# VHH binders against c3ng28: the designs that were tried, part 39

Target 1, 373 residues: c3ng28
Amino acid sequence: MLIIIRPSGEIALKSPRSRRNFEHTLANNIRSVIKEGKIWRSQGVLFLEVNDNNKNIEELSKVFGIASFSPVMSIKSYNNNLEDIINKAKEVFAEIVKGKIFSVRAKRIGSHNFTSLDVQRKVGEALYPFSRGVNLENPEVEVFIEIRNDVAYFYYKIIKGPRGLPVGVAGKTVVLFSGGIDSPVATWMMMKRGSIPVILNFNLGGSVHRKFVLEELSVLRKWSGGHKLKLFIVNGTDVLIKLSQIEKRNRVVMLKRVMYKVAERLCDKANAKSITTGESLSQVSSQTMTNLYVTEYGIKYPIFRPLIGFDKEEIVELARKIGTYEYSIKLPEYCAISTKARTSVELDEVLKDEENLNIDYEKVLENSEVIEI
Below, E stands for the ipSAE of ESMFold2; O stands for the ipSAE of OpenDDE; V2 stands for 0.75 times the mean of E and O plus 0.25 times the DockQ between their complexes.

## First folded at step 12 (VHH; framework vhh_7mjh_2)

Design u3 (at its last look DockQ between E and O 0.44; V2 from the best seeds 0.00; counts 0 for: pae E 2.8 > 2)
Fold by ESMFold2, look of step 12:
Structure u3 (fold): chain B 373 residues (1-373), chain A 119 residues (1-119)
Amino acid sequence: as target 1 above (373 residues)
Amino acid sequence: EVQLVESGGGLVQPGGSLRLSCAASGFTFSRYYMSWVRQAPGKGLEWIGRIYTSGDTTYNPSLKSLVTISRDNSKNTLYLQMNSLRAEDTATYYCARWGRYLSDLFDIWGQGTTVTVSS
């Protein structure tokens, strides 16, 4: 079986050099997830040839960089022989249009002695006797013919891909991954922009917390374009104990600052240039504009918050789509970083407390458990 | 009334072993993480370890080889096993409940049980 794969439109808008690089990365990612078959690039699309019994083709629906894909039938039209195209169209489409109102869409790449309209009219004329009629605006079935140089491709299915950019084209980001609902969604959103996530988890719930984080990452692994996900697990209990020395109202922001500082060291180690969190503005008291400002103050890497403008229901909807929601809701209740007290922090107080705590962030990272998924 | 009551303290010789108990009442014990904490005379609080609702544990690295924390959810009881005791282990030992919120950290404490390690 031959499949035409259409890269995301934003890839087509890149400079010629960038486009080739992005398409090459996309092809490599497809090769990594499909495992079986031949893939090649041709004039703005990718072709994938796989065994007809291959049932893993739905994996393409999770490869970032794919706008859509279609199984195709093909023929070579030597000397632009339109009759061969018409005959093949009848073979492929007659049963598809039988008893239905249909339309024919054609397009051409290259030089031919006929127009796309010629193809549409002639094929439509040939299929009409099998059908209930033609409606170009609202057909019951639409059939497609793409003529690329001396080869004609015939299809009637267009399967959506996830769009975005191929994972691997946009460098690495360290993700503060709690395993709640939000952080898996933020991870997914960064992969959609071509970034490779390096996962940093502060374990607050023991073996149960670890279990569900691993299950969520197994789900996200299906979206990674074949890239493995590296997980660093830090003992969060040690950090919580140190925070007992400071005022209750400052503890959530301080914990997050510790996480950011450890994430900085991981960025250095992993050659990542950003930190990503699942934080959303005003979703909880610790995520006000002021508290987020204090949380990131003095951090040397950009902090990306893909969900900053999302409400909780929007995040939940994405989590369900991605497949992580069912695991996120099973996390132990004590994994939450929250407070009932007002989180009204002052920058100078937080910085003084931080100096006094004198946490060795490098050692915190060194003591992490490292897992590759 | 939420209550934690430690027992099992006393005088023990260096090199000896001791098991402390903490009886919990007034709350659903099995739903809370628990810790042991100690305070030597004239010193601050020293965290010993945390036990999760699953029964797995995390320890203060400096005490890890000396202690074992366990729980029996059917008896609402937390345990601390201490081995190879030294004079510096002389302290009041407290059990403490982890709160559900970061602002609550340790929200309920027992009155403590005193361990004296002396020849």
Scores: ipSAE 0.382, ipTM 0.745, lowest interface PAE 2.8, mean pLDDT 88
Fold by OpenDDE, look of step 12:
Structure u3 (fold): chain B 373 residues (1-373), chain A 119 residues (1-119)
Amino acid sequence: as target 1 above (373 residues)
Amino acid sequence: EVQLVESGGGLVQPGGSLRLSCAASGFTFSRYYMSWVRQAPGKGLEWIGRIYTSGDTTYNPSLKSLVTISRDNSKNTLYLQMNSLRAEDTATYYCARWGRYLSDLFDIWGQGTTVTVSS
């Protein structure tokens, strides 16, 4: 079985060199995910030859960088033989257009003694007796023919991919991963932009928290383009004990700051150039603009918050789509950062608290459990 | 008044065992997670473990083999069983309540009970 894969439109807009690199990465990711058959690039698309299409459809649907893909039938058409194309079209499409209003769409790449319009017209004429009629504007079914040099491809199914960029093209990002609803979605969004996530979790719920985090990551692994996910699990309880020494109302903000500080160290170690969080503006008291400012103060890496402008309902919808929602909602309440925080913590106060806490962020990271998924 | 009172500390020989108790009062004990924490002389606080309302437990990996946390909700009491004690286990041991929210985590502490492991 042959599948034609169309890269995301964003890739096509890149310089020739960049485009080739992105397409190459995409091909490699597909190879890593599918683990069978042959894949090759040609004229701006990828071809994947596999034994079973159905098995691979679901997997391909989760490979970022794919705009769409189609199972195809193909023939070699030598000497610009349009008759061969017409005959094959009848073979492939007669049943598809049977009793339906249909249209034919054709495109060509290369030199031919016929136009795409010729193909549409002639194939349309050939299929017309099997159909209920032709309507170009509002057909019940569309059939497609792509002629690329001396090969003609026939398809009628177009399956949408997730679009985005191939995972790996944008480098690594450290993700503060709580296991709640938001952090998996944020992770997913970063992968969609071509980033490899390095997962940093502060475990506040013990084995239960760990369990659900791993479950969520197993879901996300399906979207990683074959890239392995590294997980660093920090004993959050140790940090919380220290936080017990500061004023209660500042603990949530301080915890986040500690997380950023540890994430910063992990960036250094993992060669990541950014930190990603699932924070949304004003979603909770701790996520005010002021608190975000204070929390990230002095962090040397960019902090990406892909959900900053999303409301909770939108995030939940995405989590459902991704498949992480069912795990996230099972987390105990204490695993989620408390919503009871000051809406505006003063920078000086936080810095003073930070000084008093005197947390060794490197040691915190060194003591973390490391898992590869 | 919400209060935690530790007991059971004392002098024990290396290799010995000790059971600490923490008596809770002033709140619905069964609704809270509880934790044990210790502080050795000149060192920082070290988390030992915690017990959930379900009775499930989580331990510091470094101490897991040596400690068992349990609770008796009918007596409003938290327990810490320690076995195979070493000199390095000498510390003041505290019980702490785990509140519902982060701001309430470890919101109540006992005064501590001292354990000395020495030959």
Scores: ipSAE 0.147, ipTM 0.613, lowest interface PAE 2.2, mean pLDDT 92
ESMFold2 (binder alone), look of step 12: mean pLDDT 87; pTM 0.879

Design u4 (at its last look DockQ between E and O 0.74; V2 from the best seeds 0.00; counts 0 for: pae E 6.7 > 2)
Fold by ESMFold2, look of step 12:
Structure u4 (fold): chain B 373 residues (1-373), chain A 119 residues (1-119)
Amino acid sequence: as target 1 above (373 residues)
Amino acid sequence: EVQLVESGGGLVQPGGSLRLSCAASGFTFSRYYMSWVRQAPGKGLEWIGRIYTSGDTKYNPSLKSLVTISRDNSKNTLYLQMNSLRAEDTATYYCARWGRYLSDLFDIWGQGTTVTVSS
């Protein structure tokens, strides 16, 4: 079976050098997901040849960088003979349009002695007797012919991909991954922009917390374009004990600052250039403008918050689409950041307390459990 | 009224063992994670370990070989078994309940029980 794969339009907008790199990375990611196929690039698309019974082709719908893909049938037509194209179209599409309202769409690449409209009209005429008629705006079935030089490709299914950029083109980001609803969605969104997530989890909920974080990452692994996901699990309990000495109202923001400081060290270790969180502005009291400002104060890496403008319902909708929601909702509540924080903590208080606590962030990271999935 | 009461402290010789108990009342014990924390004379608080509702435990790495935390949910009791005690283990030992939110960390503490390790 032959499949035409259409890269996302954003890739075509890159400089020629970047475009070639992005298409190469996309092809490698597809090869990692569909392991025994042949893949090659041709004039703005990718072709994938696999065995006719390969059931894994639907996994392409989770490879970032793919706009769409279609199984195709093809013929080679010497001298661009339109009659050969029409005859093959009848062979492929007659049963597809039988008894139905249809339309024909054609595209051509290369030099031909006919137009795309010629193909649409002639194929439409040839198929019409089998059908109930033609409707270009609201057909029951739409059939497609794409003529590339001396080869014509015939398809009627267009399977949507996730678009975005191929995982791997944008470098690494350290994700503060609590395992609640939001952090898996933020991870997914960063992969959609071509980044490789390095997962940092502060385990506060024991074996149950660990279990569902691993299940969520197993789901996200389906979206990673064949890239393994590296997980660092730190035991946050010693940190929490030290935080018990601090004003109760400031503890949540201080814990987040500790997480950011450990994430900085992981960025250095993993050669990542950013930290990603699932925080959304004003969703909870710990995520007010002031509290986010205090949380990131003095952090040397950019903090990416891909969900900053999303409300909770939008995040839940994405979590369901991604497949992580069902695991996220099973986590104990104390794994989530409390809503009892002050809506506006005082920076000077937090910095003073931070200095007095004198936490060894390198040691916290050194004691992590490391898993690759 | 929520309450935690430690018991079992006392004088013990180096190399000896002690089992501390923490009796919980006034709340649904089985729904809360619990911890042991200690404070040696003139020192700050030192976390010993945490026990989850499942019975799983996490320990301070420096104490892991010396202590065992367990719970009996039917008796609303938390335990700390300490073995091979040294003079440096002399401290007041507290049990503490985890709050439901991070802002309420260790929202209930016991009064403490004193362990003195000396010849």
Scores: ipSAE 0.021, ipTM 0.531, lowest interface PAE 6.7, mean pLDDT 87
Fold by OpenDDE, look of step 12:
Structure u4 (fold): chain B 373 residues (1-373), chain A 119 residues (1-119)
Amino acid sequence: as target 1 above (373 residues)
Amino acid sequence: EVQLVESGGGLVQPGGSLRLSCAASGFTFSRYYMSWVRQAPGKGLEWIGRIYTSGDTKYNPSLKSLVTISRDNSKNTLYLQMNSLRAEDTATYYCARWGRYLSDLFDIWGQGTTVTVSS
């Protein structure tokens, strides 16, 4: 079976060189995910030849960089023989348009002795006896013909892809991954923009926390374009114990800052150029504008917060869509950080606390468990 | 009233073993992380380990080989088994309950039980 894959519109807008690179990455990701058949690029689209298209539909639906894809039937049309196209259209579409109001959409690339309108008209005429009629504005079914040089492709199913950019085109980002609802969604959002996530988790719930984090990452792995996910698990309990030295009301903000500091070290190690979090503005007391400023103060890498403008309901909806919600909600309550943090911790106070804590961030990272998924 | 009461401390020779107990009352014991913490004379608090309801344990890496934390939820009791005790293990040992949120750390403490390791 043959599938036509349409890259995201964003890719088409790139320079020729960049576009080729993005398409190449997309093709490689598809190869990594599908693991069978043959894929090739031609004239701005990708072709995937597989034995069973149904098996691969779900997988393709999770490959960022795909705008849409269609299973297709194809014939070689030699000598610009429109009659061959018409006959094949009858074969492929007669049952599809049977008893329905339909329309024919044709596109052609290359040099032909007929126009797309000619194809639409002639094929429409040929299919009309099988149908209930033709309506170009509001059909019950649309059938499509693409003629690319000497090959005609026939399809009636257009499956939407996730769009975005191919994973890998944007480099690596370290993700502060709590295992809650937000961090998986943030991770997903970054992958959609072509980033490979490096996962940093502060384990606060022991084996149970670890379990659900791994489950969530297994879900996200389906969206990674075949890229492996590297996970660093820090013993968060040790960090929390250290935080006992500072005032309770500042511990949440300080914990976040510690996470950023460790993430910064991981960026250096993993050649990542940014840190990603699932933070949303004013979602909780610790995520005020002031606290965000204080927590990231001095961090040399950009902090990406893809959910900064999202409300909780929107994030939950995305988590459900992604498939991580069911795991995130199972995390024990004890894995949660208090929401009763100060809304406006002063920078000087935090810096003083940080100095007093004297945490070796490199050592914290070095002692982390490393897992590849 | 929420209360933790440690017991089992005392004098032990180097190389000896000791089992401490912590009796909990006034709250649903099985719903909380429980921890052991110690404080040696003139030193700060040192975390020993914690145990969850499921029995999942985490230890201070420096003490992992020498200690075992367990719990009996039916008895509302936390245990600390210590083996191969050394002089440096002399301290007051506390049991502590973790708060509702992890950031709360320990919200309830026992009075402590003193362990002295000496020949």
Scores: ipSAE 0.030, ipTM 0.497, lowest interface PAE 3.4, mean pLDDT 91
ESMFold2 (binder alone), look of step 12: mean pLDDT 87; pTM 0.873

Design u5 (at its last look DockQ between E and O 0.50; V2 from the best seeds 0.00; counts 0 for: pae E 4.2 > 2, framework grips, grease 25.3 > 24.2)
Fold by ESMFold2, look of step 12:
Structure u5 (fold): chain B 373 residues (1-373), chain A 119 residues (1-119)
Amino acid sequence: as target 1 above (373 residues)
Amino acid sequence: EVQLVESGGGLVQPGGSLRLSCAASGFTFSRYYMSWVRQAPGKGLEWIGRIYTSGYTDYNPSLKSLVTISRDNSKNTLYLQMNSLRAEDTATYYCARWGRYLSDMFDSWGQGTTVTVSS
């Protein structure tokens, strides 16, 4: 079967050079995901020839950069012969409109001896005997004809894509990935903007923590446009032991500062230009305005918080859509970075503790386990 | 009042084996994860491993082939089996309880038992 793929409108508005780059990346990503398909670009859309398979449709629905796609039937309309278009429309659509109220939509690219309205009227007339009538406002079924130069395409299904930008066009970001509900959603949102996530996990729960993080990343891998996800697992328990020497009220902010500092080193190593977290303002006591300020103080890379303005229910809804929610809720409680708030942390106290602990952030990263998903 | 009491330390020769015990009281032992931690003289704390309520274990990667953690819930006792001991394994060995929250991990410690590995 042949599929017409419509890139996101945001791509279409780019300058000619940027649009070409984004469409090329989109095509390559689709090629990586749909390995046995043939893909080519034509006048602002992409065409994919692939076997009729429910799995191919599902995979294509998760490629960022796609606004929509439609399986099509086609003919070459020699000399712009409207009669051939009408006859093919009957062949394709007669059963689709049978016993139903319908409408016809047509559009054209190129020069033709007829208008889009001519096509709509003539095809509507030809299909009418099979139908229960026409209703332009509330049809039971709508059929589409898209004429591109000397080829006519016929479809009645428009399948939504996830929109956004093709993964790969926006550089890399290091994601602090705890495996709770929020960090997989933040990862997904950065991929939607074309970024390749480099995953940094502080393992607090041993093999159980590792298992569910891997399962969540396997889900996110379906959204990555064929790009592998690189995971760095550092030993968070060794860090926690060092932190047992400071006041309990400061430990969560200090752990997060360690995470940010290790993430800086990973940014250098992986050529990433930002750090991403799943933090949402005021969701928990460690994420107040003051605590976030102290947490990121002196960090040299931008910190992106795609969920900063989301409430918990909005995040959960998106996590369910993405498919990571069921794994995130299975993490043991102690794998979560949480504590009962006692007071706001004080910057000078935190910085003094940090100096005294003298943690070697590069060594923490060097001791990581590295996995490609 | 949580109490953890380590025992079984002493002098061993390089290449030897030793089993440490930790007697627990003052809490429902079977409902808590437990851990072993060590501190060599003049050095910082080093995590050895943890044992879950199910009996599943998780170890410091640098030590995982050399140690085995087990528990006997009927005796409220945690064990550490150490093999192929080296001079650098000389340390005070502590058992510790895992709390329910990040800030409460290692919330109770024993006094420790000293292991000396020397000829």
Scores: ipSAE 0.207, ipTM 0.621, lowest interface PAE 4.2, mean pLDDT 87
Fold by OpenDDE, look of step 12:
Structure u5 (fold): chain B 373 residues (1-373), chain A 119 residues (1-119)
Amino acid sequence: as target 1 above (373 residues)
Amino acid sequence: EVQLVESGGGLVQPGGSLRLSCAASGFTFSRYYMSWVRQAPGKGLEWIGRIYTSGYTDYNPSLKSLVTISRDNSKNTLYLQMNSLRAEDTATYYCARWGRYLSDMFDSWGQGTTVTVSS
């Protein structure tokens, strides 16, 4: 079976060299995910030959960089024989258009002795006896013919892909991953932009927290374009023990800052060039503009907050779509790091606390559990 | 005044078992999470586990010894059962109160009880 895969429109807008690279990465990701058949690039699209289309549809639907894809039937049309195309169209589409109002859409790439309109007209005429009629503006069924050089492709199903960019094209980002609703969504969004996430989790809930984080990551792994996910699990409770020596009102903000500091170290280690969080502005008391400023103060890497402008309902919807919501809601309440935080912590106070704490961020990272998913 | 008093520490042989207790007073014990923390000589504080108000327990996955935390709300007492003790389990063990929110975590500590595992 043959599938035509259409890369995201963003890829087509790239320079020829960049476009080739992106398409190449996309092809490799698809290979990694599908693990069967063969894939090749041609004239701005990818072709995937597989044994079973249905088996791979779900997987392809989660490969970033795909705008859409279609199972296709194909024939070689030698000598620009339009009759062959018409006959094949009858074979493929007669049942599809049976008793329905239909339209034919054709496009061609290459040199032919007929136009796309000719194809639409002639195929339309051929299919008309099987149908209830033709309507170009509002058909019940659309059938498609693409003629690429001497090969004609026939399809009627267009499956929407997730779009975005192929995972890997944008480098690595360290994700502060709490396991709540937000951080998986943020991770997903970064993958959609072509980033490989390196996961940093501060475990505050022991085995239960670990369990659900791994479950969430297993879900996200389906979207990673075949890229493995590396997870660093810090014993967050040990960090909290240290934080117990500072004022209660500053502990949540300080915890976040510690996370950023450790993330910074991980960026160095993992060759990541950014830190990603699931923070949303004013979603919780700890995520005020002032607190965001204070927590990231001095961090040498860009902090990406894909959800900064999202409301909670939007994030929940995305989490449901992604499939992480059901795990995230099972986490204990204490995993909500932002709860009951001071809304405005002064930078000088935080820096003083940080100095007093004297946490060895490298050691914290070195003592982390490392898992590859 | 919140008070936590640990007891039950002592010398134990490798492979042995020990049960520590923490007597709580000065607050409504049943309304708080409780935690055990230890500090080995020359090392930092290490979280052992916690018990919720529901009785649910959570443990440090890195621990090699078998531990069980329990509580008796009628006695205002927290327990730590340790089995198959090893030399590496030698430490001072602390009881700590754990509030509901992160800001309230480890807000009160006991004086600690020392456990020495040696042949």
Scores: ipSAE 0.674, ipTM 0.869, lowest interface PAE 0.8, mean pLDDT 93
ESMFold2 (binder alone), look of step 12: mean pLDDT 86; pTM 0.868

